# VHH binders against Uncharacterized protein MJ0119, part 5

Target 1, 224 residues: Uncharacterized protein MJ0119, of Methanocaldococcus jannaschii (q57583)
Amino acid sequence: MDSWNMKGSKMVDVNEITKYLPGFNCGACGYKRCDLFAEALLNKDVKLEDCPFLLRERFKENYEKLKEILKIKGKIKKEEKYIGVIDGYEADFLLKPLPNECSCRETLLIMDKKELKVGDYIRYRPLGCPIPHFAKIIDEYHGFYIIHVVGPSHRITGEKIEYKDVGIAIVVAFEGIVEGKVPEVGKTVKFIPKHCMMQKVHSGVVVQVEGKRVYIEGIDLKVF

## First folded at step 11 (VHH; from t21 with Y100E)

Design t33
Fold by ESMFold2, last read:
Structure t33 (fold): chain B 224 residues (1-224), chain A 123 residues (1-123)
Amino acid sequence: as target 1 above (224 residues)
Amino acid sequence: EVQLVESGGGLVQPGGSLRLSCAASGFTFSSYAMGWFRQAPGQEREFVALISRSGGYTDYSDSAKGRFTISRDNAKNTVYLQMNSLKPEDTGVYFCAAKEGTWYYSPKEYDYWGQGTQVTVSS
C-alpha cells in the first residue's frame, strides 16, 4: 500500500514503523505510546536507540527491519508546510472545521452587545481583520459567543437572513481539527484557519486537545 | 456515580409517535450538552438529535429533521425526544449521551451514555 505526500513522492507510513516497535507503551523513550515514538522517528526527532528495548536480543530483527525502513524515509523527507499567503509566515498546521460543520468554531467577545441569543445571525468585523464576517451563534457561555462563520449568503442567494450588526468583535478562541502534527496543551502555535479568506497566519495557546480536535485561546492575528 | 436512564421506548405502528425521556444524575446537568443516538442491529450508533446546554441550539440528522423534537428541562435534569411519524427505519436502540460544555455531532465526543431504550416500528 503506497502513500503519497504533497510532492507526489512515495512515503513511509507511521503504521509500518509502529508494527516493528515493541508496543509496550512504557514511556522509557520519552513518549507515552509507541506510535508517538514512531512519529518522532519519522520526523528525525529521536533515534532508534532511544527505545531501550529495541537493542535487546528479543528485538534484534525488529531493530534491523526498522533501520532498513528508516533509510528509505531519509530520502523522502515528509514536511507539510503551511504558508500564509498574505504574510509568508510559516504556520504549524491548518485548522479545519469539526466534522459536519461549515467552519472552525470561533469564540467571540462582543463589546457593544445587542439583544443576542443562540441561533442569531450576526455581522462582525474581527479585530485585526479588514473583512467583515457573517456568522451564526451556536452556543453562549459567560457572555462569550461561539459561532460558525457562514459567509455572506444573503448577497449570493438573495435569501433573507436578518444579520445583527455587532461591529468589531474580538476572536478569543478557535476550535477545530488539526491538519498536521497535533500540538501539546500549553504550546504556543501558529495556524491557518481553513475558512480564512486572507489565509493569514494566526497564533494562540493550545488549552485543550482531544485526538485531532484542539481548542486555542489567546488569539493574535498580527503578521509575524 | 453518573447515570443516564432512558425510558419511553416500545412497539409502535408506522406513523405513530413515542416520547423518549432520559433522566440524568451525578453531574451538573445544565453544564452539559445532550444528544440522542440510535443503533440498529448490526450497525454503528448514529446521530439523531442534539441540544446545547442552554437548550437554545438544536439540530437533527436528515432522517429525523421535521419529525423529531429534542428538548430539555434543566430543573428536572431530563432530556426528551418527541418522535412523530415513525417509520420502520427508525427501529433500534436509542441512547442518550452527555458532553460537558459545547455540543458535537460525533458520538466519540460524548462522555457519558445511557444503556438505551428499544424502539420498534412495525405493523
Scores: ipSAE 0.338, ipTM 0.725, lowest interface PAE 3.5, mean pLDDT 81
Fold by OpenDDE, last read:
Structure t33 (fold): chain B 224 residues (1-224), chain A 123 residues (1-123)
Amino acid sequence: as target 1 above (224 residues)
Amino acid sequence: EVQLVESGGGLVQPGGSLRLSCAASGFTFSSYAMGWFRQAPGQEREFVALISRSGGYTDYSDSAKGRFTISRDNAKNTVYLQMNSLKPEDTGVYFCAAKEGTWYYSPKEYDYWGQGTQVTVSS
C-alpha cells in the first residue's frame, strides 16, 4: 500500500473529522486550526474533550459522531516512552521529519569561511556531538543554514557528491513533527530527533508551534 | 495587493510540452519560496514542484521528476514550470504558491496562491 495512499487516506480522514468539529479555529484546544486538531485526534495526541466547544450541547451530536469515527480510524498510540539510547534520558517527545522530508530540519551556525550556497552538501560535526554529519543545505536565512541530514547512502547513486567540510557547526534550531504530546510555546523541552544516529536526547525551547510542527531553538545536547 | 497570476496552460497532446509561468506582485518575491501544485477534478491539491528563494534548491513529486523543471527569475518576479512528456494524468489546474522563507511540501504551509491555470493533456 503506497505511502501516498496512506497519506491520502489520512487526509481524507482529517477532512472528515474536521467537518464535525466546531470550525472556529479558536485555538482553545491548543491548535490554531480545527483541521490540525482533527489530525491530532487521529493520532490520539488529543482527546475530543480537549475541545471545549464539543462538550457543549450544540455539538453533542457531533461529539458522538466523532467518537464513532475515531473508534474506527483512530490509531492506538501506545504511550511509548521516548528514551535516549546513549544517555538513557527520557525525552518529552520524538521529533520526526516534516512530511516528505528525509530528516528533521536543522538550522546551523557555521563559522567556517568557505562560501556556501543553497544546494551545497556539507560535512560538519555538531557542537557537542562526536559524530560527523553530512547534510544538504536546503535554505539560507540571515546567515543561518537550514539543512537536511543526508546519510552516506546518497553516495550510492554514483553521483560524486562533493561535501564541503565546514568543521564544527552549532545547531541552533530543529524543526519537525512531534510524535507525542505537543509542547507549548516557550517551554523547555527534551526531544529525540528521529534522524539522530545516536538517538540522543536534545534540549531546547519551543518558539513556534503549528499543529504538530514545532520549531525549537537553543539546542543543547547536554541534558540533565 | 498580493497577486500570483499563472499562465501558459492549455490543451496539449500526450507527449507534448507546456511552460507555465507565474507572475508575482505585491510582495518581496525573493523572500519567498515558490511552489507548483495541481488539482485534478475530484482530487485534492497535490505537490508538483518547489524552489527555494535563491533557486538553489528544487524538488519534485515522483510523478513530475525527470519531466518537469521548476525555475525562477527573481528579477522578473516570476516562477516557471517547464513540463515535458506530458501525460493524460497530468491534467488538472496548476497553481502557483508562495511561502515566505523556507519551502514546504505541504500546500497548507504556503501563504499565497494563484487562481490556477488549466492544463489538459488529451489525444
Scores: ipSAE 0.887, ipTM 0.956, lowest interface PAE 0.5, mean pLDDT 90
Fold by OpenDDE, last read:
Structure t33 (fold): chain B 224 residues (1-224), chain A 123 residues (1-123)
Amino acid sequence: as target 1 above (224 residues)
Amino acid sequence: EVQLVESGGGLVQPGGSLRLSCAASGFTFSSYAMGWFRQAPGQEREFVALISRSGGYTDYSDSAKGRFTISRDNAKNTVYLQMNSLKPEDTGVYFCAAKEGTWYYSPKEYDYWGQGTQVTVSS
C-alpha cells in the first residue's frame, strides 16, 4: 500500500522569499520594494545577483538560502494549477482563444431542424451545461457548426441581433491555444476553456497539435 | 498546379478606391476560406480581411473596417477586396491567400498564396 506522498509542492510564498531579502526597500535592484523583487525572482524575471546587498558578506547565508529555495522552485516551474471553479477539479491546461479571436472555437452538433447558415447567431444550451450560450456561426463542416461564443455585450451595443434558438446542442470539439503543458495527440485531457462562464473542467481527446494550437474532440463536461 | 493571381492594384490618390481580384485555380475553391493580407515596405505581412468558404462570415482588421469589403464568387473561383477611402498607410503589396477549411487570422495557417499586387496611395 505505497502511500503516494503527494509532496504538496510548498508554493514558496513571496513572503518566504521576502524574509531572506535585505528588506531595505532601496530600489537598487530596480524594484522599490523587496517583496516586488521577491515576486520577480519567483517569476525568473530577475536574478539574486541583481540585489547588490545580497552579495555582501552580511547576507551570505540569506543568499545561499534563497539560492536553495529558488533552485527548488526553478526546477519546479510552478506548474500553474488550473482548478475548475465549480467542480474543484484540476485541469491539465487552460484553453485560450486563437489569436485575435473572441473565444475558443467550439464545434457543435445541433439537432434542431431550423435552417442555419454561416454568419447566423444562435442561442443554445450545451449538453451538460446549465447556462444558455450565445454564439455566432463562423463556419460549417459536414453538418457540424463551428462557433464563437459571443457575450451578451452585443445586446448592449443596441444592434438587434436576432438569435435563433436551437435548444440543446452537443459540443463535439474545442480548438484553441494551450496555456500550460502542450499535450500529445491521442491523449485524454482535462482543460478549462478561458471563455467558460463557469470555468468548468472539460475533458476530451487531443486529435491535432500544431505548436500550442490544439484540437480536442469527444468533449465531456463530466469529469471524474 | 495551384495558382492564385491577384489583380486590380495600382496608384490612387488618398480617398480613392480600388477593387482587387484574386483568381484561383488548381484546387477546389469552394473548400477553402480566403484571406487578404498586405505587406508594407519594411513591415511584416499583416491581416486585412477574411471570408469563409460559403461567404457567410467575413472579418476585417481594425484599419480596414468600414472601408474594405471582402467578397467571393465560388462559381468564378475568385475572391475580391473592395477598398474605399484609401489612405497612404494602406500602401503595400496585397496578397491573396487560401486556407482549406476554416479561416484563421494568422498568415501561417494559410496553404496557398498569390504573388501579390501593388497598391500605392499617394497624393
Scores: ipSAE 0.889, ipTM 0.958, lowest interface PAE 0.5, mean pLDDT 90
Fold by ESMFold2, look of step 13:
Structure t33 (fold): chain B 224 residues (1-224), chain A 123 residues (1-123)
Amino acid sequence: as target 1 above (224 residues)
Amino acid sequence: EVQLVESGGGLVQPGGSLRLSCAASGFTFSSYAMGWFRQAPGQEREFVALISRSGGYTDYSDSAKGRFTISRDNAKNTVYLQMNSLKPEDTGVYFCAAKEGTWYYSPKEYDYWGQGTQVTVSS
């Protein structure tokens, strides 16, 4: 489910790009790993020449192949559609994490409060979603908590992390990067957060836009 | 009205330590996230460290992780950067920056900047 383009043409995926990059993961292009640079190339956020190693004679063939591969995207029709897997509804765009962040940011109103502070790990169930989420609190504002959605980290890293179970929380805002047409401030939008385990269409009102970064409030999982 | 004043820079040998300070005035310090950025001549500013409004969340660039520690004292309106195990590639002008509300990694998001303090690590 990593492909979000349901037009009649295949998308060139990140793996096809990454295999022709130098693979040094050196950061010289502004991205920590070459697969991140490959994703940025597909999003047209960078130019191929931003990788200085592709300009060397050793990589001349790779450079030319990548140039050819990236031309394929020019045949894709302008309009893209994003369809929720669980609900089948159409969203206006996919919401991706901010650069270098592991998830879109969510702002929570926590109903069953515990003693919480920034830096804490929590387990919560979003109102309207049956799936428990695990998160790290990254900031706090007047009783709201801004979080990154994380996995149950201890199973991946082997670290023992104590999650505070806060029960039900209301997701009152999302912040992230638009993949698709960037909306205007004030518009009601439908979107799919990339980290959503159900791939459910959400709705909300855009309250701030800066480039492709948007901040959306008034979150609702009932989208009719 | 708003001022951010860095201090504590200087010349140090590789492997040495420095403690940078940034004194803030002209705004409600506890409402701002703070960051440290550095700039070598001819380079763009790069992220070094950030700290949330409360001080409960911190993060670091890959090059700073494990060597640098950001902290803040909201009673003194000051943010600090403890730099240990310094390397020649750490040489540059270090800026503190303030962002109202939540933190971000990108320097373009920050509202106010200090004048910078020079850190030179000789090889």
Scores: ipSAE 0.332, ipTM 0.725, lowest interface PAE 3.8, mean pLDDT 82
Fold by ESMFold2, fold request of step 22:
Structure t33 (fold): chain B 224 residues (1-224), chain A 123 residues (1-123)
Amino acid sequence: as target 1 above (224 residues)
Amino acid sequence: EVQLVESGGGLVQPGGSLRLSCAASGFTFSSYAMGWFRQAPGQEREFVALISRSGGYTDYSDSAKGRFTISRDNAKNTVYLQMNSLKPEDTGVYFCAAKEGTWYYSPKEYDYWGQGTQVTVSS
């Protein structure tokens, strides 16, 4: 059951784990598909027992095989601590961009009713952050704007980009990938977005979780 | 019941063009981001193109960029993929997919899938 690399060392991949999982893709473990659960097992983000079916009599041999396979990956994951540089508060995790995206997604409420369209570039100051941000609007929903934080790209690439200055905007949601322990839906969390220049601790409520992807609303830049 | 029905596939010579359509029903089409994905035999389903709910944001895989154009007509509940300068490596089953809310690159995020339309690029 063991995979091998060029040095003859034993390696385990997601496919090796997945073939011994029940394969129901039921979502009971917090992942929509069993291969996503297998990836989480390899990263030591979950335990085998988080799949409710692996402990049933039908799957006892699978469970034992998976225990043996997972010992190849070694140590149990240790909890890391994340401390905001500016404020000194402890956060529960870092929030990273979605795969292949340049920043965490932010959802903005923009008070200035300038005409804005998906695709526009804006300059804004997040309420509670003294540093102006530059962003591209990548979607909108019911008057909210979803953005990627971008740099002033003309300074980096020499391109001329015209940014609309919208002044203060309220960040009402974040979406990204958790680095650390994945929180449960409904929990109030403290986090540091990876792109935050001040490394300021944010807080909010987790409203959706898919694997390590989380969507957090009720954003407050002040921790109590 | 949600349905996505692809059409417009077929056999075409290298360098040719095809226009795929995906007719949607059973949901508020303008509230969904749409994507096109393709799958060659023995391969995983891969991202080809996406379009936001409004149509204001589009993006493409590296292999599709410059040759393919995604568009949507919210009045007709239809998303399109214009494929130009087709190559043999474009051969596969093309699926449309729908995601309520914003778009994503990963096929794992999409809620609904069509049954696919075959595109074959060969002499």
Scores: ipSAE 0.374, ipTM 0.717, lowest interface PAE 3.0, mean pLDDT 81

Design t33
Fold by OpenDDE, fold request of step 22:
Structure t33 (fold): chain B 224 residues (1-224), chain A 123 residues (1-123)
Amino acid sequence: as target 1 above (224 residues)
Amino acid sequence: EVQLVESGGGLVQPGGSLRLSCAASGFTFSSYAMGWFRQAPGQEREFVALISRSGGYTDYSDSAKGRFTISRDNAKNTVYLQMNSLKPEDTGVYFCAAKEGTWYYSPKEYDYWGQGTQVTVSS
């Protein structure tokens, strides 16, 4: 019963915040829609300053109002502990997809000799993961494949997608948005990819940080 | 010098079509993902379409889906945007953008920009 009321309250808050946003749905803040940006504000995932329009003279009053609203309704960042479901380990942060993307970006090393192209769909099992994954290749770089994990929900369109089975693949990198404390470059981190079916803690080294966007290499499913 | 030069814009009636071109120079075109963005009067620049370096991956804004097609010719250093079934809401300045490596939806991630070409859809 309590979860429904919380969802309702959050929706009301999102709507209230959205009223003061520019409403352009322009994507300049990284979100396709202002209501999504509003939700992110409530979650403290973003700052008001991430909307370039709110910094304009025309929206100065809106900016101030939003600031007041967020002071009141801003979720006290409960130090949300990120705990892996399978392993029970504590992660430093949750890794979320980049804005408007369906999953975190994974970079794969594939040893299968099949010819692969950007745009192909693949079936693979990550090294160290017992679950087969389905993905779309979104890019290729120096022999590595960048993919989105495509969940069963993408099967709803009724189009029989042909997946190339490539066997075991090694995940060498993740890219996404940090939920939690943003790490420093060079730091070894533990993280949970949002779309990990097992919600398993992963480890790696942060090689790039841009705002809340991070690129993590040297991925290991083993956590010390 | 890096240059992106858009062309193909103009005035068209609702339901009409335009084909935009963006000619790139001054950088290794095949190493860059390309995107189209647009800016309507009084609005911020918004995502329209993107294409990977190889052309194997494309995506569109919700408004563009089913109507617009992005393509590229790496031999000609050119990216295209075929726009069909144009609507008044499509009116704006269309910009070509280049991103080294993998594409993004966010305009702030792109390295180079054209000057834009005006598209006006009106009866």
Scores: ipSAE 0.891, ipTM 0.958, lowest interface PAE 0.5, mean pLDDT 90
Fold by OpenDDE, look of step 12:
Structure t33 (fold): chain B 224 residues (1-224), chain A 123 residues (1-123)
Amino acid sequence: as target 1 above (224 residues)
Amino acid sequence: EVQLVESGGGLVQPGGSLRLSCAASGFTFSSYAMGWFRQAPGQEREFVALISRSGGYTDYSDSAKGRFTISRDNAKNTVYLQMNSLKPEDTGVYFCAAKEGTWYYSPKEYDYWGQGTQVTVSS
């Protein structure tokens, strides 16, 4: 119920702001419609001054009213919208690494028959991801491998890190710290792993929550 | 009953070495990641070293790196911390901790704790 009220409140806020805008829908501010500009104002993507008409004497009163409204609402914690870069989808939260870790933890199903050990470095391509990844195996659990994504930069430290190429791997889980609203266990969520090179929205089911730490399973790179 | 019993602590001169041991009982040792933490007087318990269940992954605090080595013997249900080149700032109570499954850096994530062993580095 609370998520609907926030969307509803935002809509109400957009409507309220729109009432004080010129209403010309002229595109001079970069938006085709004043309501879109209003939304952008609420998101602090634009300033009132970006509307050339609001600066006119005719709209001076409206400008002052909007300034007051936005001062009040600007204290409304910008619900930080998390938008995927490649897909443009909105995520529920950003998933950050656990403290002192270089990436979120990923749990992988690896089908390659190579012998893998904890501590090994691997090269893999996640199912559904077009980009190869490099990772360090930090643990093994019931045939699954827990990894940190490591950048190619580890090659820069002069230590020739040997990677085992394991082909396509399936990401089955993520673990990390939530930036945003902490989800409830059992909920299907959309999230962006901070270490994701494409900043793509992922989906999964929250199976564990401890404070801001979450464990998400049933990972899908597809967002519906 | 779950028990973690640390030993090997003591008084040592700067530059000296100690080997800590932690004997575990009452749980499946090989199913637990192990860690060493320390607490100086008036300070919070801090991470020193960790080792994965298999022993294939280890990591250390910045202070411990290059000087300390964590190891484990699953057949003996024991985790070790070899401490070389000890410094006065290494003084504190050292605790062994166990975490079921994968390791963490945060002490809050660990399931079982020993009573600790005192390490004092002083001239």
Scores: ipSAE 0.859, ipTM 0.944, lowest interface PAE 0.5, mean pLDDT 89
Fold by ESMFold2, fold request of step 22:
Structure t33 (fold): chain B 224 residues (1-224), chain A 123 residues (1-123)
Amino acid sequence: as target 1 above (224 residues)
Amino acid sequence: EVQLVESGGGLVQPGGSLRLSCAASGFTFSSYAMGWFRQAPGQEREFVALISRSGGYTDYSDSAKGRFTISRDNAKNTVYLQMNSLKPEDTGVYFCAAKEGTWYYSPKEYDYWGQGTQVTVSS
């Protein structure tokens, strides 16, 4: 028998690795989401250096921590509670991007009016979040803008992306795929969007469900 | 009755071009996002290109980027796929699909499908 594997070493799962990854879900490593890259790291299918952001000064501590974690093999933990990293609150489920999309969809109400069109790149601060976000507008409807969070790739790759700074925006809806128990329409839920760098618990009301796809409105970034 | 009718497929040499058309009827075309999907034998349908209901947003699969262009003419209720620099890997049946409202990558989200048009890229 091998009792060392059960009680003698740390258990390492995808979430432990994911929390030290940059979380941009940009696809630069060959995986559309950072949690898929984390799984590939556990399976030794990729190297840490395949994420170009881990090689940057901003992520030196993350890179070193990940080197330590990956020297210790562990089994992937099956099904855990969904706890927000920053707040420590329990969520009902994780919200993943739709298939082949780089982030959950957010619907924004933008307070500072600018001339915006589908395809524009924007910089915004979500009301209730201190972290500026970078996004691409992928659709619009009645003055609401649907976006993908795309990260600040202009600071790393040197590509000439012109971000329109729209200041504060209100996130009025999320759309994505549930990891966990699929909620019923009309319920108030707590959830963690996987693209969120802080892994902060959000709340809202489920407006539409189709299989595991959900559309959530009435978004609140603080839940106490 | 809703119908999507693809045309413009055929046999072409590698490096050649084709222009696919999809004529739509039976719904308000300008309220629908449109997509092109393809299926090779023994494979599932895969995303090729999409265009938003206004035409303001387009996107492509990795294999189609830089070679294919999707466009739409709402006055003629038609969506097009211009396919340049064709490769043998592009061989398959190409389907037009329509989704009310916003676009999606997944074939499961689309409401209506055409019968498909065969594209074969071979010497």
Scores: ipSAE 0.162, ipTM 0.575, lowest interface PAE 5.2, mean pLDDT 81
Fold by OpenDDE, look of step 20:
Structure t33 (fold): chain B 224 residues (1-224), chain A 123 residues (1-123)
Amino acid sequence: as target 1 above (224 residues)
Amino acid sequence: EVQLVESGGGLVQPGGSLRLSCAASGFTFSSYAMGWFRQAPGQEREFVALISRSGGYTDYSDSAKGRFTISRDNAKNTVYLQMNSLKPEDTGVYFCAAKEGTWYYSPKEYDYWGQGTQVTVSS
């Protein structure tokens, strides 16, 4: 059933997009499932061309159909303003997790002397953040730890995860997908990490851009 | 010259096991996350498993989860994929891939690829 928005515009459903995708759920586009890719398409997080299969002759018709569908939806979503919940500041964009990841990637400087390994779970309080965080170390790079915030869900599920308390950690970088206007490299930006419990506006400098994926450094929770 | 050479593929019956190896050379292996991908006939290459540089983090496709185990030996410049409880749908060419730095799920992020090894699961 074609759903129309309140403005009489045809609302494109994720399912409508998904049916024209290859349906391989192969992860080639960075998404484990085609429906997730479809959502990303609707959010303009990805392009049709990011699916290598859609570029094949076999899927040419599907590709064209999807182009048409996405053109219709691409009309003027009013520039959604991104407002921090606790601070009331306007952010330039929302930073979403990379495909198939539970949170944005944070790079941490940890001063605690505990031995940490990739795969460890940690409890920490980000410098400037009043709330303790729980995270999984997903990588280590030159003394920095890359983490996913794994929210307090374990407290709900009763999963006994042992966390190493590392005290105050400095968030030095974020990596994620931009929802909104993609910034230029070198630009100072304000952003809200989607997984931020407080939905607080963060600031930093964009040091890398690849499509909608950005790497932001010099993270500050102070926003002026 | 950068090389990734897969081995260990072959014909196996459903429920059987294979252990794939990927020997890397020509780059600093320990600086690269490794992944396994597979491609069935007429299908696109799909993610199977990944492992961080240190080996401390691993993840799998839904299909592989619980059956496959990725591991690495940085001293040997080798990444492995233990495949248990193999199914006919696991049939395909398996590729190892290397990504400098942190892993990604997307194959487009990987820097180097092997030539692949054929895995056939058939009764």
Scores: ipSAE 0.866, ipTM 0.944, lowest interface PAE 0.5, mean pLDDT 90
Fold by OpenDDE, look of step 11:
Structure t33 (fold): chain B 224 residues (1-224), chain A 123 residues (1-123)
Amino acid sequence: as target 1 above (224 residues)
Amino acid sequence: EVQLVESGGGLVQPGGSLRLSCAASGFTFSSYAMGWFRQAPGQEREFVALISRSGGYTDYSDSAKGRFTISRDNAKNTVYLQMNSLKPEDTGVYFCAAKEGTWYYSPKEYDYWGQGTQVTVSS
């Protein structure tokens, strides 16, 4: 559906184009993903004819629809800029929780010798973060703990949650849903976890991409 | 061959209880998070409950909370769903699902599925 901006201009977004593309992510057009090709189309860097599949009879209707969409001098929806609140840096995207989850998934390296088990609540300070965090361990994998950050609002239910204080923990990975341009695997990225209390820009390397779901490793809170 | 076989479904009156079982074979059960999903006629498959590999983490749909309990026995390669205080709205086919590694709420993330067992709650 063509969205109109507040000024009454027809805005065409990458997603609107991508849904009519073959979706094979085959690279035949020179782009690894169809959404990247869609972006290139909007930027007029490429033509519809550069996708060999769109020229096939099976995609004839899609080709015609795309032609119509692209004729509409739609202002490319200005990519929403994601700006860190504490640092003022620009991030590549916002990382949102997975569906029905309360926070992005963080993978932690915990050096504390306390016995931890899945289901435990922990108090920790991420390395490089000035504020303590509260989390629930949702899984354990090869000595790493996967957690959800539990905000203070969860305390409102009056249940006295006992937290194990584990001191400083190293965040080694994030998993979540990308809001914005989906990165490629292997790319170094800057992102803002939605649940980050400081809305700080984080950096890391994308190691897995499934649709809009990404897994980012080598997390650093330093951004230059 | 990977198999998930659900059992324990049936007809029950409102307020009644059922215990579903799902027997797994053909894969390393302890390496998989398990989930229960259900599908009512004309509806999409929906999340009911999940349990982590170790069993240390469980969660439920809002409808299931307080009434249903998911558990697992890794020695028996079985996951269970105790359903209490059943309501007509709980009627549907219940599916067991397995996910290698960490659990998800989304059914699309699960690797293996059972054939399902019918649960009917009716007066």
Scores: ipSAE 0.871, ipTM 0.949, lowest interface PAE 0.5, mean pLDDT 89

